# Ledger of designs, part 358: VH-VL binders against q0atu2

Target 1, 119 residues: q0atu2
Amino acid sequence: MLDKKARIRTSREYRNVFEKGKRLSGRFLIIYYVENALDNNRFGFITNKKIGMAVIRNRIKRQLRAIVREYQGQVKNKHDIVLVARAGIGKSSFEGMEKDYIAIMKKAGLFARNANKID
Below, E stands for the ipSAE of ESMFold2; O stands for the ipSAE of OpenDDE; V2 stands for 0.75 times the mean of E and O plus 0.25 times the DockQ between their complexes.

## First folded at step 17 (VH-VL)

Design uj28 (framework fv_recibokibart; at its last look DockQ between E and O 0.87; V2 from the best seeds 0.76)
Fold by ESMFold2, look of step 18:
Structure uj28 (fold): chain C 119 residues (1-119), chain A 121 residues (1-121), chain B 108 residues (1-108)
Amino acid sequence: as target 1 above (119 residues)
Amino acid sequence: QVQLVQSGAEVKKPGASVKVSCKASGYTFTGYYMHWAKQAPGQGLEWIGEINPKSGGDNYNQKFQGRVTMTRDTSISTAYMELSRLRSDDTAVYYCARDKFYWEELYFDLWGQGTLVTVSS
Amino acid sequence: QIVLTQSPGTLSLSPGERATLSCRASQSVESEYLHWYQQKPGQAPRLWIYGASSRATGIPDRFSGSGSGTDFTLTISRLEPEDFATYYCQQYGDTPLTFGQGTKLEIK
């Protein structure tokens, strides 16, 4: 589970990402993202109602939280990022969700890329 | 009258830049994302990128990255696309189009009339 | 990127005939993300079918869309003179957004 500090929690926080940020579409996800004024990242999760009943949508949210937790150390700091699960995600595997997340985060330039250290 | 009205045709030399405008009327400009697409003569459509008109946040097709800049002026409900370092294969009609701000039913339901840009020596 | 390949490139038919236009994707695209646009010479594209099968407002019921996965079809049950145009499929399933190269539906 993500730390409470790393979660977007309120409607105002979500709206700020949508209105102040930008977006990218992937196969199973759309991300909306914006720089924040914090020293950490925050993540929000929305499931499209077309995915299915609430129990299915909650399962997908838990899977996405697990994926985000696994890769959180690679994400550039100071960003609020909302992951929107698209209707097609119900047909994907966990591996498919993970691949899509990696791809869309790379396209957004949100994964940190180390330069070679010069000693 | 809900419409997108683009600036007029332009003729440019190779190496120059062009800035095409797209003025929205009859709807709330900042309530929709704006997109741009290219159609070379006798060819299909190619997506260039999108801009959030509220924030100015943009994302581009990698094929155009580094040569395209999308901006807007919310006070006059106008989006802009600038294409730099023009070359002959940039000769095309350029369209603006909008889609919804949020994630459901995303499609281009309104298009500008197009702007012909001709790049010739 | 997802490549959309339309076939045939040109379809020559007479008014009153049935037209079938194909759009094939290089990767699976959920039907919700597949759209069709009509374009006449000298005009901007117009939204025609969205979500693979839903007609845009004001589109005649002789137009129908179907398909899933990698294979999508636009059908015109009985061609009218105003239907001769180029039709593009478009995917919103992944960035970059892409269009097919078009099927030109022309009068025989």
Scores: ipSAE 0.733, ipTM 0.898, lowest interface PAE 1.3, mean pLDDT 91
Fold by ESMFold2-Fast, scan of step 17:
Structure uj28 (fold): chain C 119 residues (1-119), chain A 121 residues (1-121), chain B 108 residues (1-108)
Amino acid sequence: as target 1 above (119 residues)
Amino acid sequence: QVQLVQSGAEVKKPGASVKVSCKASGYTFTGYYMHWAKQAPGQGLEWIGEINPKSGGDNYNQKFQGRVTMTRDTSISTAYMELSRLRSDDTAVYYCARDKFYWEELYFDLWGQGTLVTVSS
Amino acid sequence: QIVLTQSPGTLSLSPGERATLSCRASQSVESEYLHWYQQKPGQAPRLWIYGASSRATGIPDRFSGSGSGTDFTLTISRLEPEDFATYYCQQYGDTPLTFGQGTKLEIK
């Protein structure tokens, strides 16, 4: 699970990322992201009914948090990033979601060139 | 009336820069991302990039990265695309198009009329 | 990047005939992110079908879209003279966004 201070929690904080940031669409994820003034990264997660039933949406959120935590050390510091799960994510494997996360973060310029798993 | 109106045709020499405008009216300018696409004569469409009109945050197709800059002016509801270091293969009609700000309904429901940019010496 | 291949490149038919236009993706695209645009000479593209199968506002019911995965189809059940145009498929399933090369529907 991500530490409390690494989470985007309030509707105002989510709105700030959408309004002040930019976005990038990946295969299973859309990210909205903006540099923050906090010296740490914060992550938000959105799953909607297009993903599937609550059981599927809860599984996806859990898996995305695990992926984000695993690669936290590769993310450029001082960013608020909201991950929006896309319709097809429910049919993907964990490895497929992980691959897409790495790909989209690299495309956004948010990942180190040699992104590796944090053990 | 909901519309996107682009600036007129441009003729430029190789090596010059061109800046095309796209003025939105009839809707909330900051409620939609603005995209730009290229269509070379007799060819299909190629996506250039997108800009958040509220923040100016932009993302580009890697093919155009380094030569294209997107900006906007919210006071006049106008988006801009500047293409630098022009080459003959930049000759094309350039379109602006909007899509929804959020992750639902991601399709181009409104397009500008297009701006022909001709690069010749 | 996802490459979209449309076939045929040119389709020559007469009014009254059925047209079937294909769009094949190099990798799977969720149907919600596959769209079709119509373009006439000298005009901007116009949204025609979104999410593989939903007609945009004002589009006649003779147009239908279908498909999933890598294979998508636009069908016109009975061609009218106004339907002769170029049709482009587009994917919004990954960045960079890409379009097919187009199918030009022309009068025989």
Scores: ipSAE 0.860, ipTM 0.926, lowest interface PAE 0.6, mean pLDDT 92
Fold by OpenDDE, look of step 18:
Structure uj28 (fold): chain C 119 residues (1-119), chain A 121 residues (1-121), chain B 108 residues (1-108)
Amino acid sequence: as target 1 above (119 residues)
Amino acid sequence: QVQLVQSGAEVKKPGASVKVSCKASGYTFTGYYMHWAKQAPGQGLEWIGEINPKSGGDNYNQKFQGRVTMTRDTSISTAYMELSRLRSDDTAVYYCARDKFYWEELYFDLWGQGTLVTVSS
Amino acid sequence: QIVLTQSPGTLSLSPGERATLSCRASQSVESEYLHWYQQKPGQAPRLWIYGASSRATGIPDRFSGSGSGTDFTLTISRLEPEDFATYYCQQYGDTPLTFGQGTKLEIK
């Protein structure tokens, strides 16, 4: 599981990312991201209700957290990043989600230099 | 009334820069992202990028990366797009357009009237 | 990037006729992320249909949008003189955002 320190939890924290950050739209994800003053990155997750029932949305969140955890060491430091899951993600495979995450993070320039990225 | 009003036509030489303005009125400027689009003569529309008017955070089409700079002045509800190192194929009408700040409605519901930029020797 | 291809490039019809405009995406796009704009000469584009099938504010009910996946359609049931313009589809399903090349609906 993603460490508590690595999570955006409060509405204020989310709002801060939305208002002060940038956004980038991917196929399955919209990311909002902003630099923070911490020594670690924090991730937030929002699921679109159009994805499906709560059980499905929670599954998607678990999958996204797993993806984020796997690649967290390759993400540039000192960023708050909110992943908004779009409707289509519910029909995607885990590999598809992962591919989209990598693509969107790459487009955002959020991977660290010399990171071992999957293309 | 809700509207976006852009600056006037520009004529530039190759290698020069152009800065187009887009002034918002009738709504909260910082409540919507501002986008810019390019339309070459007789062609379709091309997305250039977007800016968060509240924070100044921007995201550009990679095609324009390194040549485009989007800024804003919240005190006068005005967004700017600067395009540098102009070339002949930059000749086009440039539009500003808004969409929702969050992710609920992602479409351009308001457009500026467009700004013609002509690049010629 | 997602490429949107519109057909036909030009559609010549008379007032009162039915118009069917197609927009094909190079990859699947969720309906909520596919939009249509109308543009007349010398004017800015104007939002016409959003989310594949929802009419923007003030758009007559003779306009309708449909489709899913890679194939989308804008239909005008009975053309009015003011409907002759260029129509663009646009996707917000992936970055960069992209538009179709447009279909010019001209009077026959």
Scores: ipSAE 0.717, ipTM 0.914, lowest interface PAE 0.9, mean pLDDT 94
ESMFold2 (binder alone), look of step 18: mean pLDDT 93; pTM 0.952

Design uj29 (framework fv_recibokibart)
Fold by ESMFold2-Fast, scan of step 17:
Structure uj29 (fold): chain C 119 residues (1-119), chain A 121 residues (1-121), chain B 108 residues (1-108)
Amino acid sequence: as target 1 above (119 residues)
Amino acid sequence: QVQLVQSGAEVKKPGASVKVSCKASGYTFTGYYMHWAKQAPGQGLEWIGEINPKSGGDNYNQKFQGRVTMTRDTSISTAYMELSRLRSDDTAVYYCARDKFYWEELYFDVWGQGTLVTVSS
Amino acid sequence: QIVLTQSPGTLSLSPGERATLSCRASQSVESEYLHWYQQKPGQAPRLWIYGASSRATGIPDRFSGSGSGTDFTLTISRLEPEDFATYYCQQYGDTPLTFGQGTKLEIK
């Protein structure tokens, strides 16, 4: 579960990310993201009916939260990021979703450098 | 009438920069993302990147990262694409195209007429 | 990146004939993110089919799109003179967005 302060909760906060941010499309995810004025990152999650029934949408949302939580330490500080699940995500494995998340965050330049690598 | 009208043809020397404009009319400029694509003579299309016209937030194809800058001016509903350090293989027609602001039905339903940029000594 | 390969590169046919254009992806692409554009010489591309099978506004019903996974097809049941153009498939299923190299449909 993500800490309460790391969650985007209100419609106004979601709209702020869409309108003030930028976007990048991945295989199973689209991210909308913007730098915030806080000392922490916040995440939002959107699943729509194209994904499938409520049981499937709830599973996907739960799995995405777990992935985000696992990689939270790799994300550059002070960003609001909304993950929108795309068609086909319901047929993906957990590992497939995880790989897509990592790939899209790297393409967006949102993953911090490897802490164990000194150049 | 929804349309995107681009600036006229440019001839540049290697090493120069070029800035192409794309003026939108007939729709809410900030309701759609704007994309740019390259088409070299006799070749297919290459995606360059996208910009959120409301915020100015931009993302680029890694192939063009570092040489391309996208901007916009909402007061005149115009998007710009600037390509720097021009090479001969940058000779191409450059197109702007609009795309839905939100995540559903993402495709390029309206395109500009194209701007020919020729890079030669 | 996802590579889209179109075949044939050039297709020479006469009006009245059936045309079948292929687009193959190097990785699976959800149908909703596969689109087709028509381009005539000296003109910008125009959206033709979106989401693999939906005709864009004003596109005649002789055009149909189909396919899923890695194999997509654009079919023209009975060619009209105005249909001779280059057709490009495009994927919006992963960044960077990519286009096929095009199939040029020309008069025999």
Scores: ipSAE 0.825, ipTM 0.919, lowest interface PAE 0.9, mean pLDDT 92

Design uj3 (framework fv_recibokibart)
Fold by ESMFold2-Fast, scan of step 17:
Structure uj3 (fold): chain C 119 residues (1-119), chain A 121 residues (1-121), chain B 108 residues (1-108)
Amino acid sequence: as target 1 above (119 residues)
Amino acid sequence: QVQLVQSGAEVKKPGASVKVSCKASGYTFTGYYMHWAKQAPGQGLEWIGEINPKSGGDNYNQKFQGRVTMTRDTSISTAYMELSRLRSDDTAVYYCARDKFYWSELYFDYWGQGTLVTVSS
Amino acid sequence: QIVLTQSPGTLSLSPGERATLSCRASQSVESEYLHWYQQKPGQAPRLWIYGASSRATGIPDRFSGSGSGTDFTLTISRLEPEDFATYYCQQYGDTPLTFGQGTKLEIK
């Protein structure tokens, strides 16, 4: 699970991301994202009944949190990001979700660029 | 009564910029994303990008990134697409289209009538 | 990007005949994110079928959509004169959003 301070918790906080931010659609995920006024990134996760039964939705949420945690260090600082699971995610592998997350974050310009090599 | 009305045809020289407008009516303008698409003469449709009318947050197809800018004016419920450094292959009809704000069933339910942009020397 | 290939490019038929239009994706697309639009000359595209199989409001029941994975089909069971138009498939399954090149349905 992600640290509590790195999680979007309230409906008002989620609404703020949707209304003030922008979005980008990927194969298994849609992200809504906006810069925040904090010193850290925060993540939210949304699943719905179209994904499948509760056991599948709970698995997807756990796997997405694990992926987000693994790549935290690559995300540009000071962003609130909401990941919305798409209908097809229930049929995806862990690796498939991970690849989609990386692809979306890169397309959104949210992954830090490679450091300039002036060693 | 949902309607998207676009600005009239434009003729531009290579290297110029063009700004097309799309005026929305019959719904809450800030409640829906707005997209733009290109259709060259006799060709199919190509997605250009989308904008959140409430925030102005925008995302573009990589093919147009660097030359296209989407904006909006909420006071007159109007979205804009500006394309710069025009080339002859930018000659096309440009369409705006409305899309749901939230993630449920995303598709273009209403389109503007199109704006013909001709780039000629 | 996901490439959508439509076939045939042009389909010449008479009113009363059955039309079958194909859309093939270069990568699997979830059915919920595959849509069809109808476009007549000089007009904007109009949403026709969404989510591979759901008819948009006001679309006659002679139109049906089907398919999953990489292969999708739009079928018109009995052509009416007003059905002759260009049909485009579209995927909303990944950014950038893409359209097929279109199938032009023309009177024989």
Scores: ipSAE 0.863, ipTM 0.928, lowest interface PAE 0.6, mean pLDDT 92

Design uj30 (framework fv_recibokibart; at its last look DockQ between E and O 0.82; V2 from the best seeds 0.82)
Fold by ESMFold2-Fast, scan of step 17:
Structure uj30 (fold): chain C 119 residues (1-119), chain A 121 residues (1-121), chain B 108 residues (1-108)
Amino acid sequence: as target 1 above (119 residues)
Amino acid sequence: QVQLVQSGAEVKKPGASVKVSCKASGYTFTGYYMHWAKQAPGQGLEWIGEINPKSGGDNYNQKFQGRVTMTRDTSISTAYMELSRLRSDDTAVYYCARDKFYWEELYFDYWGQGTLVTVSS
Amino acid sequence: QIVLTQSPGTLSLSPGERATLSCRASESVESEYLHWYQQKPGQAPRLWIYGASSRATGIPDRFSGSGSGTDFTLTISRLEPEDFATYYCQQYGDTPLTFGQGTKLEIK
């Protein structure tokens, strides 16, 4: 689970990321992201009905939070990042979601160059 | 009615830069992302990148990164694409196209008419 | 990047015939993120089918799209002379966004 300070919580905070930031689409994830004025990163998570039933959407949210937590030390500091789960993510494995997260963060330039622990 | 109207044809020499405009009307300009695509003579389409017109936040196809810059001016509902250090293989029609802001229904529902950029010595 | 390969490159048929255009992806693409555009000579592309199977506004019902995974198809049940155009498939399933090379439909 992510620390409370590392979470985007309110609708206004989510809207701020969407409207002031930029976007990048991956296979299972779309990210919206913007630099913040804090000394830490914050993450938001969105799932929608195209993913599947509530039980699937809740599983996906838990797994995405676990992935983000595992790699948070590699993310360039001072960013607000919203992860939006795409259609098809419900059929993916945990490893598949993890792989897509790493790929999209690298494409976005959000992983620190010298912090990459991926083989 | 939604319209995207692009600037006219340009002829440039190698090494120059070109800035193409795309003026939007008939919708809330800041409610949609704007994309640019390249089509070389007799060839297919190639995605260049996208820009958030509200923030100016932009992402590019890595093939074009370093030579392309996207900007916008919200006061006149106009998006721009500037291509620098022009080469002969930059000769192409360049299109702007709009896309939904949020993650649902991501497709290019309206396109500009295209701008021919010719790079010749 | 996901490569989209369209076949045939050129298709020559007579009015009234059925046309089948193929788009094959190098990696799986969710059908929701596979789109088709029509482009006539001298014109901009126009959204034709989105999400593999949904017709865009104003598109005649003789056009249908289908497919999933790596194989997608655009079908025209009864060709009209106005259907002369190049058709491009496009994926929005991963960045960079990519288009197929196009299928040029020639009406004999």
Scores: ipSAE 0.863, ipTM 0.929, lowest interface PAE 0.6, mean pLDDT 92
Fold by ESMFold2, look of step 18:
Structure uj30 (fold): chain C 119 residues (1-119), chain A 121 residues (1-121), chain B 108 residues (1-108)
Amino acid sequence: as target 1 above (119 residues)
Amino acid sequence: QVQLVQSGAEVKKPGASVKVSCKASGYTFTGYYMHWAKQAPGQGLEWIGEINPKSGGDNYNQKFQGRVTMTRDTSISTAYMELSRLRSDDTAVYYCARDKFYWEELYFDYWGQGTLVTVSS
Amino acid sequence: QIVLTQSPGTLSLSPGERATLSCRASESVESEYLHWYQQKPGQAPRLWIYGASSRATGIPDRFSGSGSGTDFTLTISRLEPEDFATYYCQQYGDTPLTFGQGTKLEIK
């Protein structure tokens, strides 16, 4: 994250996303997401212990934060979004994680729509 | 024990809508996601979408997007799927099924008995 | 989307024989997201095997599942009359969730 303001911090904030939102499954990620009443987006990250040791899980979180930061300007505003790393993500490349993130965010309608849509 | 009981068979004309219900018992309704699936006569299973019964948040298979609406009434532990602008290839048995709310071990452990929807031409 | 291709489409065997049912995915699926369901005529599907190899509650130990990546197998070591049904594999590895087209296991 660039900004501390764009971070989901507390257990209560995470629980709100799970209980009040919806979800989508991708190859390496599951996202849970909900509209918020803020003027910004917030992101949270969960790494399952099945992924591996703490070093591996911390590397995955760092990579996901970098991906989110790269594309944050394209994310539809006023959303709380929790990225859950699935089993098998440790076998993926950074590029594989990035591709999955883009795909799942598009499926969720959280990225800008393609310009070729009929208005 | 856990049960999902669906509404009875429906016969509809092309262009109409149908709303199928799925009443849950034996567990905390708002603690599990509800899914719907289609099985055309003599064919396999096709996933339609899911709903968070606590919030009403939903996601659909793109194949059904625009014609399907999932809702629920938590006071009677009941999920609904409405399919509009019916056509003959919508003739099928429709199932509800649940899975866990969180990301671990996601599979459909309990299913409703199915609801036959027939669209006559 | 991930396409699951089951083979054979129909498997005709006698009670007492060994059955082997195949499920091939168009893309790799982590084994914990690959599941099998049994369906008999006029009934809803039932969870049979989850996570590629774990039997659901009450499923006889003559059923075993295996596989990883793109290739998964359901094996019945010695067929009983009650085992004749259609079996579907299903993936929870990517949205939309998809099922294989089924293998109908019938009496020869």
Scores: ipSAE 0.801, ipTM 0.908, lowest interface PAE 0.9, mean pLDDT 91
Fold by OpenDDE, look of step 18:
Structure uj30 (fold): chain C 119 residues (1-119), chain A 121 residues (1-121), chain B 108 residues (1-108)
Amino acid sequence: as target 1 above (119 residues)
Amino acid sequence: QVQLVQSGAEVKKPGASVKVSCKASGYTFTGYYMHWAKQAPGQGLEWIGEINPKSGGDNYNQKFQGRVTMTRDTSISTAYMELSRLRSDDTAVYYCARDKFYWEELYFDYWGQGTLVTVSS
Amino acid sequence: QIVLTQSPGTLSLSPGERATLSCRASESVESEYLHWYQQKPGQAPRLWIYGASSRATGIPDRFSGSGSGTDFTLTISRLEPEDFATYYCQQYGDTPLTFGQGTKLEIK
């Protein structure tokens, strides 16, 4: 599980990312991201009812957290990143989600240079 | 009423730059993302990129990266799209269009009238 | 990128007839992220159908959208003279956003 300090937790923090950041739409994820003034990255996760029931949404969040945790060391530092689950993500495999995450993070230029990431 | 009014037609030489403006009215400018699209003569539409008018954060189509710069002036609710190192195939009508700030409804509900940019030697 | 292919390129019909426009995606697109726009010569595109099947504000009910996955359709039940235009499908399912090449609906 992600450390508490690595999580976006408050509505204000989320709003800050949305308002001050930029957006990138992926296949299963939309990311909103902005530089922060911290020495660490923070991640937020949003799942809405369109994705499915609470059980499904929680599963998706768990999977996304696992993916983020796996690659957190390769993400450029000093960023707040909110992952918004898109329609269809519930039908995707974990590998599909991971692939989409990697793709969108690459497009966003959020992976650190010389990172050993999976293509 | 929501309106997006773009600047007038431009004629440029190859290698030059062009900056098209899009003035928004009838809504909160910073409450919607602004997009730009390209339509070459007789062809379809091509997405260029988007900008967060509130922060200035932008996201470009990789095809245009390095040549396009999107900016905005919130004081006059105006978005700008600058395209540099122009070439003949940049000749097109360029449109601004808005979509929702958040992720609930992602489509272009209002468009500018378009700006013709002609690149010729 | 997701490529949208529209067919036919040109559709020639008369007022009163039924029009069926196709939009095929190279990859599956959620219906929520597939939209249609109408464009007339010398004018900007206008949102027509959003989310594959929802009519934009002011759009007559003779227009309908359907489809899922990779195949989407815009249907005009009874063509009116003002309906003759070019229609574009557009996907918001992945970056970069992409449009179909358009179907020109012209008077026969």
Scores: ipSAE 0.846, ipTM 0.939, lowest interface PAE 0.7, mean pLDDT 95
ESMFold2 (binder alone), look of step 18: mean pLDDT 93; pTM 0.948

